# Designs tried in a protein design chat: VH-VL binders against Isomaltosyltransferase (ctsY). Part 19

Target 1, 124 residues: Isomaltosyltransferase (ctsY), of Sporosarcina globispora (Bacillus globisporus) (q8rqv0r968to1091)
Amino acid sequence: VEYEAEFGVQSGVSTNTNHAGYTGTGFVDGFETLGDNVAFDVSVKAAGTYTMKVRYSSGAGNGSRAIYVNNTKVTDLALPQTTSWDTWGTATFSVSLSTGLNTVKVSYDGTSSLGINFDNIAIV
Short names: E, the ipSAE of ESMFold2; O, the ipSAE of ESMFold2 at other seeds; V2, 0.75 times the mean of E and O plus 0.25 times the DockQ between their complexes.

## First folded at step 11 (VH-VL; framework fv_becotatug)

Design j1 (from e3 with heavy chain S103K; at its last look DockQ between E and O 0.63; V2 from the best seeds 0.00; counts 0 for: pae O 10.3 > 2)
Fold by ESMFold2 at other seeds, look of step 11:
Structure j1 (fold): chain C 124 residues (1-124), chain A 120 residues (1-120), chain B 107 residues (1-107)
Amino acid sequence: as target 1 above (124 residues)
Amino acid sequence: QVQLQESGPGLVKPSETLSLTCTVSGFSISSYYVHWVRQAPGKGLEWLGVIYSSGRTDYNTPFTSRLTISVDTSKNQFSLKLSSVTAADTAVYYCAREWRGYKYGPFDYWGQGTLVTVSS
Amino acid sequence: EIVLTQSPDFQSVTPKEKVTITCRASQSIGSNIHWYQQKPDQSPKLLIKYASQSISGIPSRFSGSGSGTDFTLTINSLEAEDAATYYCHQSYRWPLTFGQGTKLEIK
């Protein structure tokens, strides 16, 4: 199940269309101030370990974003440099989710680096 | 080795179109944005505009009807056209690369600039 | 449009002295201010990004501070080669704008 970044709850960030190759109607950029984030309501039928995929672009270098689940930071996700701002990569990690509703945030915090373009997440 | 180089005619007659080219090397044209900036003799810096990879442009307000910025990716070239020029358009024209660390960024590399004089 | 006002327009300065140049934005821009040096007959050169972030290859005597509307560029021990015009630049919103410049001359 894919969750488009532009339809998440945006705090301090913006939806843009100035780069090609995004899914849906746009992507999110503007991670500038600590705490800027996109939040998603992710519902799963059973508690367990899921694979989270983050689709992104990082044309200026190796970036990173903090991932929060239910207000607990679970990782600093590496976002390796992409060949251009119109080229999209996928960063993958394992995440533990509770039965029912989980709040998943992709956040710019004190351990995050560089500007990125954030397209979507997928939970599998 | 990041390089930007402006080129074009140094003299343009009033009412005609000023046309400049910025040739770039040492970086991926698809990963950075190149802006145009000008400086009238003895005056400050004035931002003109930028083109994005989507083809969208942002132009400074006074130039929205007169300015066209384009890119030819096969030649690593950005182009600027400014129509209906007057003496007020006499300036050194620069192209500059935006450092993309956040949303909008500073200009970390500049061309040497090219003087364009508008005169009969 | 965000207007950037620099102060002073001009200073005559002695080597080894501390020099402070200010830039005031007409509205809050967070830390989205950048500083450039332009020597006579040269292109501008980036000195400081995002109010206070250093640039590789720029002497440590250059530093920046501020947030919101009031920003400063400081040269802690001026050298003769620092004679130039200095500009602040905001990248907070369209249209991008520069301050009017501050010219430093060596006494």
Scores: ipSAE 0.006, ipTM 0.610, lowest interface PAE 10.3, mean pLDDT 88
Fold by ESMFold2, look of step 11:
Structure j1 (fold): chain C 124 residues (1-124), chain A 120 residues (1-120), chain B 107 residues (1-107)
Amino acid sequence: as target 1 above (124 residues)
Amino acid sequence: QVQLQESGPGLVKPSETLSLTCTVSGFSISSYYVHWVRQAPGKGLEWLGVIYSSGRTDYNTPFTSRLTISVDTSKNQFSLKLSSVTAADTAVYYCAREWRGYKYGPFDYWGQGTLVTVSS
Amino acid sequence: EIVLTQSPDFQSVTPKEKVTITCRASQSIGSNIHWYQQKPDQSPKLLIKYASQSISGIPSRFSGSGSGTDFTLTINSLEAEDAATYYCHQSYRWPLTFGQGTKLEIK
C-alpha cells in the first residue's frame, strides 16, 4: 500500500510539483531544519516485519533520512544519489510494526544529510 | 565546463517579436532550471521568467501576456519570445542557471548576455 | 511582490577599506538572499548565497550576514579589482526580485 508524501502530515516541509516523475499530485521538499518531517498513519493487521519502500530523488548527492515508527527512531535510511532531480530511486528496508495503527515518520534529524525530494512510501 | 550562451537578432522593430535562444552545455538540464533575466542599459537586473522540467512556466507579472519561454531538450536549448516590443524592451538579455532542490535558489552561472535593441 | 532596497546607491571608496552594502527586504525572507558582482561589460557573478554561505573561487574578503529583512555584504580590505555594481537577489517567492544595485568606484 502506497502513501503519497503530499497527503501525509507535513511539518516544516511543503508539497511541490516543479520536478517531473512524481506519483500522485506532487512530492515533498524543503527538508532544511532539524525536525522537518512527513508523518503517516500506517495500519497493519498483524504485528511483524514489513518491507518499507521510500521513493525519493537526491540529485545533489547521497542523502539520508531518519525513519521513526511510533516516535522511536528505527534507522537512518540511505538515499543514494539519483542521476538528476527528475529521476527517482527507491530505498528499501525492513521495519517492525505493531498490530493496528503505527505512526511512521520520514524525518530530517541530526544524522540526516542533504535536501531530497520525497514522493511516497510503500509498506509491503 | 558549464556554459550558457544567448543568441539571436540584435535589432528588433517596435511591435514585433523578440526571439532569443540559450544554448547550454556542461550540465544536465534535468538537474537545473534556466531563467531569463534582462538589464536595460545603465539599469538594474529584472527577472523575466523560468521554465520547469514539467513544462510549466512562471513569468514576472509585467510579462505574463507577452512572454513565452520554451525548451528543446534534444538540442539543450531554451527559447525566449517577447511579443509587441517597444523601446522599453531594449536590454541585455541573459540566461542564468538556478541550483534547485528545496526552494528557488541562486543563479550560479550566467550567459555572457546579448544586447537587443528595439528601434525603427 | 518583495521589494529589495540597497544602500547606498553609489560609493567611492579607498583600497584596503572595509566596505558594507546593505539590502532590506519589504518582508521577512529568512536567509533567502544572494549577492552578485557585476563588473563593467560583464555578466553578474554569484558571490554569496543564502545570506552568508561562501562560494568556491570567491575571495574570502567577501562575506555576508543577516536574516529576516536586513542583510549586509561586507568586503574586508577592498581591492582595486572590486570596482563593480553589487546586487542582492531574493529567491523566497515569486516573482524573483533584485535590489536596485550599489555601484562601487575605487579611488
Scores: ipSAE 0.006, ipTM 0.598, lowest interface PAE 10.1, mean pLDDT 87
ESMFold2 (binder alone), look of step 11: mean pLDDT 91; pTM 0.944

Design j2 (from e3 with heavy chain W99Y Y102W; at its last look DockQ between E and O 0.52; V2 from the best seeds 0.00; counts 0 for: pae E 9.4 > 2)
Fold by ESMFold2, look of step 11:
Structure j2 (fold): chain C 124 residues (1-124), chain A 120 residues (1-120), chain B 107 residues (1-107)
Amino acid sequence: as target 1 above (124 residues)
Amino acid sequence: QVQLQESGPGLVKPSETLSLTCTVSGFSISSYYVHWVRQAPGKGLEWLGVIYSSGRTDYNTPFTSRLTISVDTSKNQFSLKLSSVTAADTAVYYCAREYRGWSYGPFDYWGQGTLVTVSS
Amino acid sequence: EIVLTQSPDFQSVTPKEKVTITCRASQSIGSNIHWYQQKPDQSPKLLIKYASQSISGIPSRFSGSGSGTDFTLTINSLEAEDAATYYCHQSYRWPLTFGQGTKLEIK
């Protein structure tokens, strides 16, 4: 299951289409201020550990974003440099999800770095 | 053709406010951030600040109390005001643009610069 | 703040020679360095972005390399028109900073 970033709940960020190769109708950029984020409602049938992945572009260098689940920080996700802003990479993370609805947030917080373009998040 | 052009008074008295305008053309100001950079005569480049598409600004630390950067989107104009100037503020002032999709990227186009001299 | 230290401050150069200019960052900045050329009485001009990425309209003799803290601008066969001051610029972290400049003069 794939969650397009532009259809998540956006706070302080925006949808853009000015780079090729995104899925859906666009990607999200504009992570500029602490707390800027995209949030997704992710439903699972059973509690457990899930592997999720982020499709992103990081043309300026090795970036990072904080991952929150149900408002608890889970990790700082490394987003290795991509060869250009029109090139997309994937980064994975593990997360414990409860049965039913979980809020998963990709956030710029005090440990985050660089601008990135965020395309989608998916259960692997 | 992408153009940025600084304008304003070339002479400002100490303790007054330096006021400059950057007029832009050939690109959508919603797609770029505009930065201000200055260069004292014979010296290197010093970043002053940036205005984002949201209207939020970031200023270099020495200028946080004296600097105001703003935009008038209907006129394609960015403004810089630096209050309480001294001779140390004598410099060529540039506006420069950064592509919004880079977030922290290079400055791909610069204005020609305007010299402002602070002298009594 | 991230300090960028260029070396050398000044260099007399001969046309057709290979010239290197270095920029050292006070902390790791990945590839988030950009190079500008400034000719006398002119505005800076972007030469190289993100350490090594080329810019349309810039002669191929200009190239960049490096990652982390140590970066190099190379002019692989200098032309007389390349006499200028060169600046590195980091855009990794606020506040944005420039190196102090490297002035190249023709012998």
Scores: ipSAE 0.006, ipTM 0.603, lowest interface PAE 9.4, mean pLDDT 86
Fold by ESMFold2 at other seeds, look of step 11:
Structure j2 (fold): chain C 124 residues (1-124), chain A 120 residues (1-120), chain B 107 residues (1-107)
Amino acid sequence: as target 1 above (124 residues)
Amino acid sequence: QVQLQESGPGLVKPSETLSLTCTVSGFSISSYYVHWVRQAPGKGLEWLGVIYSSGRTDYNTPFTSRLTISVDTSKNQFSLKLSSVTAADTAVYYCAREYRGWSYGPFDYWGQGTLVTVSS
Amino acid sequence: EIVLTQSPDFQSVTPKEKVTITCRASQSIGSNIHWYQQKPDQSPKLLIKYASQSISGIPSRFSGSGSGTDFTLTINSLEAEDAATYYCHQSYRWPLTFGQGTKLEIK
């Protein structure tokens, strides 16, 4: 299941379309100040450890974003440099989810770096 | 064909508000970030602030109490207002477009600049 | 605030020679450095983006290098038209900052 970044709950960020290759109707950029994020309601039928992935572009270098689940930080996700702002990569992470609804955030916090373009997040 | 052009009064009295307009063409105003940069005569470049496609702004610290940047998408115009000016605000003022709409990128197109003199 | 320190402040240069200008950041910024040329009475012009990426329409004699904190703009075989002031600019974090400038004059 894929969750398009532009349809998440956006805080301090914006939807843009000025590059090709995104899924859906756009991608999210504008991660510029602490606390900027996109949040998703992710529902699972059973509690457990899940692998999730982020599709992104990081044309300026190796970026990073913090992942929060239900208001708890679970990792700093590395977003290795892509060959350009017009190319997209995938980064994966493991997360424990509770049965039912979980709030998953892709966030710029004090350990995050660089601007990136965020396309979607999914359970692998 | 990307173009930015600053306009406004060249002379402003101390304590008054400096008001400039940046008129743009050749790109979608809602898809790019526009920055304001100034240069005092004979000096280097000083970043003033940016407006994002969402309408959110970030201002350089010395200007947070005096600077307002806004956009009118129906007119393809950005505006800069700097209140309570002094002689230290005498400068050439530029608007500049950020590359490809990413925050904190290079400025790939610049306006011609407009000199504003603060004088009695 | 990330301070960018350019070196030298001023350089008198001979045509056809190689010129290097350095920019040192007060903290690591990856490759988030950009170089501009400003000729007298003109607006700045982007020469190099993201440390080393070329810009269409800029002569190939201009190149950039570096990552982290130390960056270099190189003009290989200087031409008279290259007399200008050069600025580095970091786009890594707010507030955005410029180096103090390096003025090149032709001998």
Scores: ipSAE 0.020, ipTM 0.654, lowest interface PAE 5.4, mean pLDDT 88
ESMFold2 (binder alone), look of step 11: mean pLDDT 92; pTM 0.946

Design j3 (from c05 with heavy chain G101S; at its last look DockQ between E and O 0.84; V2 from the best seeds 0.00; counts 0 for: pae E 9.7 > 2)
Fold by ESMFold2, look of step 11:
Structure j3 (fold): chain C 124 residues (1-124), chain A 120 residues (1-120), chain B 107 residues (1-107)
Amino acid sequence: as target 1 above (124 residues)
Amino acid sequence: QVQLQESGPGLVKPSETLSLTCTVSGFSISSYYVHWVRQAPGKGLEWLGVIYSSGRTDYNTPFTSRLTISVDTSKNQFSLKLSSVTAADTAVYYCAREWRSYSYGPFDYWGQGTLVTVSS
Amino acid sequence: EIVLTQSPDFQSVTPKEKVTITCRASQSIGSNIHWYQQKPDQSPKLLIKYASQSISGIPSRFSGSGSGTDFTLTINSLEAEDAATYYCHQSYSWPLTFGQGTKLEIK
């Protein structure tokens, strides 16, 4: 199941369309101030370990973003450099989710680095 | 307090390499990207290229074979080298910064520029 | 490569009048246009970002509008100090490009 960044709850960030190859109607950029984030309501039928995929672009270098589940930080996700700002990568990690609704945030916090373009997440 | 300042020789002979330095202060070079832009006398602005914090560079198409942009993070200095120069490379050369939290954004601060004349 | 075409190339203007400068992109770029003012013997100064967003310290007589391919910079009551060359700049796609410039002079 895919969750488009531009349809998440945006705090301090914005939707843009100035790079080709995004899914949906756009992507999110503007992560610049601590606490800037996109939040998603992710519903799963059973508690357990899921694979989270973050689709992103990081044309300027190796970036990173903090991932929160239910307001608890679970990782600093590495977002390796992409070939260009029009090239999209996928960063993958395991996440533990509770049955039903989980709030998942992709956030710029004190350990995050670089500007990135954030396209979507997928939970599998 | 943000400052960018270009420096280098004002006169370069044809076929030689133009070398410039941009010294920056008042901001962290890990948080911004520095671009080079030039302006021939009486002409418009021409984007040359950018260096990212990773060391990766992007150059405008006409300059891909002649341009090298680099950074010395210990000195807060960016460098531009343009090889095999001709009179067409006579211009004011600027460095300009872009906020790293946006891809392809505006240049919010510019250096004062330095004129480089290519003449024998 | 995205070509930005400004109009006019040159304009003699009278103080207190409204001035408009246009920038046309060769393809749709959303609002990814920025405007710079360059006074004689000075470096460019960012005036408007993302088509219409104001910049702190820039007089409110400067405004921008447009989206897609057609963009306008407006000076609603020209002052003598506004004599300068104005450039549009697109940040939509690599390589980054500028319009050819619009020079404003005081009549």
Scores: ipSAE 0.006, ipTM 0.626, lowest interface PAE 9.7, mean pLDDT 88
Fold by ESMFold2 at other seeds, look of step 11:
Order: sequence, then structure tokens, then C-alpha cells
Structure j3 (fold): chain C 124 residues (1-124), chain A 120 residues (1-120), chain B 107 residues (1-107)
Amino acid sequence: as target 1 above (124 residues)
Amino acid sequence: QVQLQESGPGLVKPSETLSLTCTVSGFSISSYYVHWVRQAPGKGLEWLGVIYSSGRTDYNTPFTSRLTISVDTSKNQFSLKLSSVTAADTAVYYCAREWRSYSYGPFDYWGQGTLVTVSS
Amino acid sequence: EIVLTQSPDFQSVTPKEKVTITCRASQSIGSNIHWYQQKPDQSPKLLIKYASQSISGIPSRFSGSGSGTDFTLTINSLEAEDAATYYCHQSYSWPLTFGQGTKLEIK
């Protein structure tokens, strides 16, 4: 299931359309203050380990963002450099989710780096 | 107080390399991208390129073979080198900063500019 | 490459008059336009970002509007110190480009 960043709950960030190739109606940028984030309500039928995919662009170099599940930080996700700000990459990691609704958050915190363009997440 | 200041030789001979320095203060260079922009006398503004906080660069198409932008973080200095100059490269050269949270954004502070004349 | 076309190239105006400068993009760029003021022998100064967002320290007589391809900078009551050249700048895509400029003079 795919969740567009621009339809998440945005805190301190904004939706923009100034780079081609995003899915949906835009992407999110403007991560600048610690705690800036996008939150998603992710529903799964069974507790277990899922693959989370983050679609992003990182034209300035190797970036990173913190991932939270139900207000607990679960990883600092590396977002390797993309060829340009107009090209998109996908970073993946394993995430544990509880049955039913989970709040998943992509956040800029103390270990995060660089500006990035954040397009969507997918849970598989 | 945020400040950017360009410096370098005001006169460069054709076919030589134009070398400029942008010295910055009042902000963390790790938080911003630095752009170079030039303005030929009586003309408009032309974007040359950018250096990101990571040290990567992007150059405007006409300059990809001649332009080098670099940074020395220990001196808070950005450098521009433009090789094989001609009279068409005569301009005021500016450095300008962009907050790194935007992939492309506005330039909120500019240096005062330095005129470089290319003549024989 | 996105071409920005400003209008007019030059305008002679009297103090207290409302002044309108336009910038038209060769393709839709959302609100990814910024406006700069350049006084004679000075560097450009950011006036308005993202079409309409104000900048701290810029007089409120400066405002911006528009989206898509057509953008406007407005000076609601011109003052003598506003004599300058004004540029629009797009940050929508590489390469970054500027309009050709609009020079305002006081009559």
C-alpha cells in the first residue's frame, strides 16, 4: 500500500511540485528544524515485520531521515544520493507493525542530514 | 550578521583563468548552498552554478567545461574558477546563499559583487 | 530551460503611485518564483519568495501574487528609494533562470 507524502500530516514541512517525476500531486520538502516530519496512518491486518519503501530525491549528497513507528524511533534511514533533484530513488528497510493502525513518521531529527524531497512510502 | 564578500583580480587577460573567492561569515556554511551569479555590464543576471553543503556541484550548461566551484570550510571560503575566458566573460560576479532545506529556492543574501574585466 | 519574460522593461513613475511588474514563465512553475530588487551599483536583494511570501525587513508596500505562468510584483505606494531594477527568478527546475529585469525610475 502506497502513502503519498503530500497527503500525510505535515509538521514544519511543505508540499511542492518543482521537480518532475513525483507520484500523486506533489512531494514534500522543507525539512529544516529538528522535529519536522510527515506522519502516516498505516493499517495492517496482522502484526509482523513489513518492508517499508521510501521514495525520495537527494541531489545534494547522501541524506538521511529518522523513522518512527507509534512514536518510537526505529531507524535512521540512509537516503543515498540521487543523480539529480529531478531523479528519484527508493530506500528500504524492515519495520515491525502492530495489528491495525500504526502511526509511521518520516522525521528530521538530530541524526538526520541534508535537504531531501520526499515523495511517498509503501508498506509491503 | 550574515555577510558574503567576493574578492579577486579585477582584470584578467583573454584565454586565462578567472579566479574568485567568496568569504562568508555570520552563518554555518554546512546549512546553506552557495550559488554564483554574474551580470554583464548593463545586462541581467545569469546563474553559473551551485555548490551544495556536501561539496557536490551543479553548473549551468554553457559553463560545464570551464567552471569549477569549490569550498574550503576551514577558511569559510568558496571559490570560482572560469577557464579560457573571453571578453564575453566580463561581468560583476556575485556569490549568494540558499538554505539547504530547499532543493532549489530563493537566494536570501548576496555578496556585494566584484567586477572582472577581460581585456587584452 | 524556463524563460522568464518581464513587463515592462522600463517604467517611469511618480511617488505614491501604484506600480505593477509582471513576470511570465514559458511553462507552469507553480509558485516557484522569487523577486529581487537591485539598486544602482548594488547587489540584488530578496523582496518576495514563492510568489507571495513576505521577507522580514522588507516594507509592506511590496507584495507579490500569481501562480502557474503569470506573476506580479506590486508596489502599493512607490517611494523615491524604490528606484531600482527588479528581477524575477524561478527555482522550479535546473538551470535556474532570471527575468530580463524591469527598471523603475522616479519622474
Scores: ipSAE 0.036, ipTM 0.701, lowest interface PAE 6.6, mean pLDDT 89
ESMFold2 (binder alone), look of step 11: mean pLDDT 92; pTM 0.942

Design j4 (from c05 with heavy chain S103N; at its last look DockQ between E and O 0.05; V2 from the best seeds 0.00; counts 0 for: pae E 13.8 > 2, placed apart)
Fold by ESMFold2 at other seeds, look of step 11:
Structure j4 (fold): chain C 124 residues (1-124), chain A 120 residues (1-120), chain B 107 residues (1-107)
Amino acid sequence: as target 1 above (124 residues)
Amino acid sequence: QVQLQESGPGLVKPSETLSLTCTVSGFSISSYYVHWVRQAPGKGLEWLGVIYSSGRTDYNTPFTSRLTISVDTSKNQFSLKLSSVTAADTAVYYCAREWRGYNYGPFDYWGQGTLVTVSS
Amino acid sequence: EIVLTQSPDFQSVTPKEKVTITCRASQSIGSNIHWYQQKPDQSPKLLIKYASQSISGIPSRFSGSGSGTDFTLTINSLEAEDAATYYCHQSYSWPLTFGQGTKLEIK
């Protein structure tokens, strides 16, 4: 199931369309201040380990963002450089989710790096 | 106080390499990207390229074979080298900064510019 | 490459009048247009970002509007110090481009 970044709850960030190839109606940029984030309500039928995919662009180099589940940091996700700001990559990792609703955040915190363009997440 | 200052020789001979330095202060070079823009006398603005903190560069298409942009983080300096210059490269050269959160975005601070004349 | 076409190229203007400068993009660029003022022998200065967002320290008589392909810079009550060349700039895609400029001269 895909969750578009521009339809998540945005804190300190903005939706933009100035790079081609995003899904939905746009992507999110403007990660500047510590704590800037996009939050999603992710519902699963069973507790367990899921694969989370983050679709992004990182044209300046190797970026990173912190991932939170239910207000607990679970990783600093590497976002390897993309060929340009008009090309998109997918970063993948395993995440543990509880039955029912989980709050998942993609956040710029003290261990995060670079500006990036954030398109969506998928839980599989 | 944010400052960008271009420097380098004002006269360069044809076929030689134009070499400029942009010295910056008043901001973290990790939070901004520095671009080079030039303006031929009486003409408009032409974007040359940008360098990121990783050392990656994006160059405007006509310059890809002649342009080198680099950064020395220990000196807060950005450098531009343009090889094989001709009279068409006579221009005022500017460095300008872009906030890294929106790539690409506006240039909020510019240097004073330095005129480079290509002449025998 | 996105071409920005400004209109007019040149305008002789009277103080206190409302002045409108247009910028047309060769394709839709959302609101990714920025406006600069350049006085003689000076570097460009950012006036308006993202089509309509104000810049701290810029007089409120400067405003911007538009989205998609058609953008406007407005000076609501021209002052003599506003005599300059004005450029639009797109940050939508590589390579970055500027309009050809609009020169305002005081009558």
Scores: ipSAE 0.030, ipTM 0.691, lowest interface PAE 6.6, mean pLDDT 89
Fold by ESMFold2, look of step 11:
Structure j4 (fold): chain C 124 residues (1-124), chain A 120 residues (1-120), chain B 107 residues (1-107)
Amino acid sequence: as target 1 above (124 residues)
Amino acid sequence: QVQLQESGPGLVKPSETLSLTCTVSGFSISSYYVHWVRQAPGKGLEWLGVIYSSGRTDYNTPFTSRLTISVDTSKNQFSLKLSSVTAADTAVYYCAREWRGYNYGPFDYWGQGTLVTVSS
Amino acid sequence: EIVLTQSPDFQSVTPKEKVTITCRASQSIGSNIHWYQQKPDQSPKLLIKYASQSISGIPSRFSGSGSGTDFTLTINSLEAEDAATYYCHQSYSWPLTFGQGTKLEIK
């Protein structure tokens, strides 16, 4: 299931359409300052390990973002440079989720780097 | 413009429930989270817990069985209840606003604090 | 839980001199450290966020540095009103924790 970043709970970021190739109605930009984040309510039927995919663009270099589940940081996700701001990459990692509702947050924290454009997440 | 103000009884008897209110203004309680922090006399700061806009709470481990944090959005009020208090719960209690919400940020605005003494 | 250890616990300081306070985390927390000043009978006041980011309305003599496990608050020309207790605070993970405090007094 895909969760569009522009429909997440946004803090310190904004929705824009000035680059092609996003899904849904836009993507999130302005994602470059400590404390910036997008939060999603992710519901799963069973506790376990799921694959999380983050669709992003990082035209200035290799970026990174912190991933939080239920307010606990679970990883610093590497976001390798894309060839331009008009190209999109997908970063993938394994995430442990509890039965029912989980709050998943993609955040710029003290270990994060570079501004990115953030399109969506998928939980598989 | 942002203000937080704690209120409640200054004296509570042992084994009773400590009950405090934090009244807030100048910000949307749907966009920011309020934490409770306490400070025993002559001691450092101790984080108690937080309530999120979704209604979920996180409590510091020693308090999970005794602490209840809630919000009344119609009154812009947060509440703290701590049951079965002892003299060790004597402290100044603060409410504090988390900067930008929901990523465990710094506390950018604090109430004035209210002293609660647990004594028979 | 993440333990924050401040050094020193207490320091008697001379006005107009440079003062340095350290905070060490028991594990890497990136830059998720914040500094507060607390004067007697007052609530804490945020001085520095995310290790080194300034706060509007805080005098420029206050600065912060560090990353990972070792962090420093610097007061570059101490003034008499800076006599207070200083706390570091980590917001990296649950449960949130504070350092034990560093009390500064003016000689």
Scores: ipSAE 0.006, ipTM 0.562, lowest interface PAE 13.8, mean pLDDT 87
ESMFold2 (binder alone), look of step 11: mean pLDDT 92; pTM 0.945

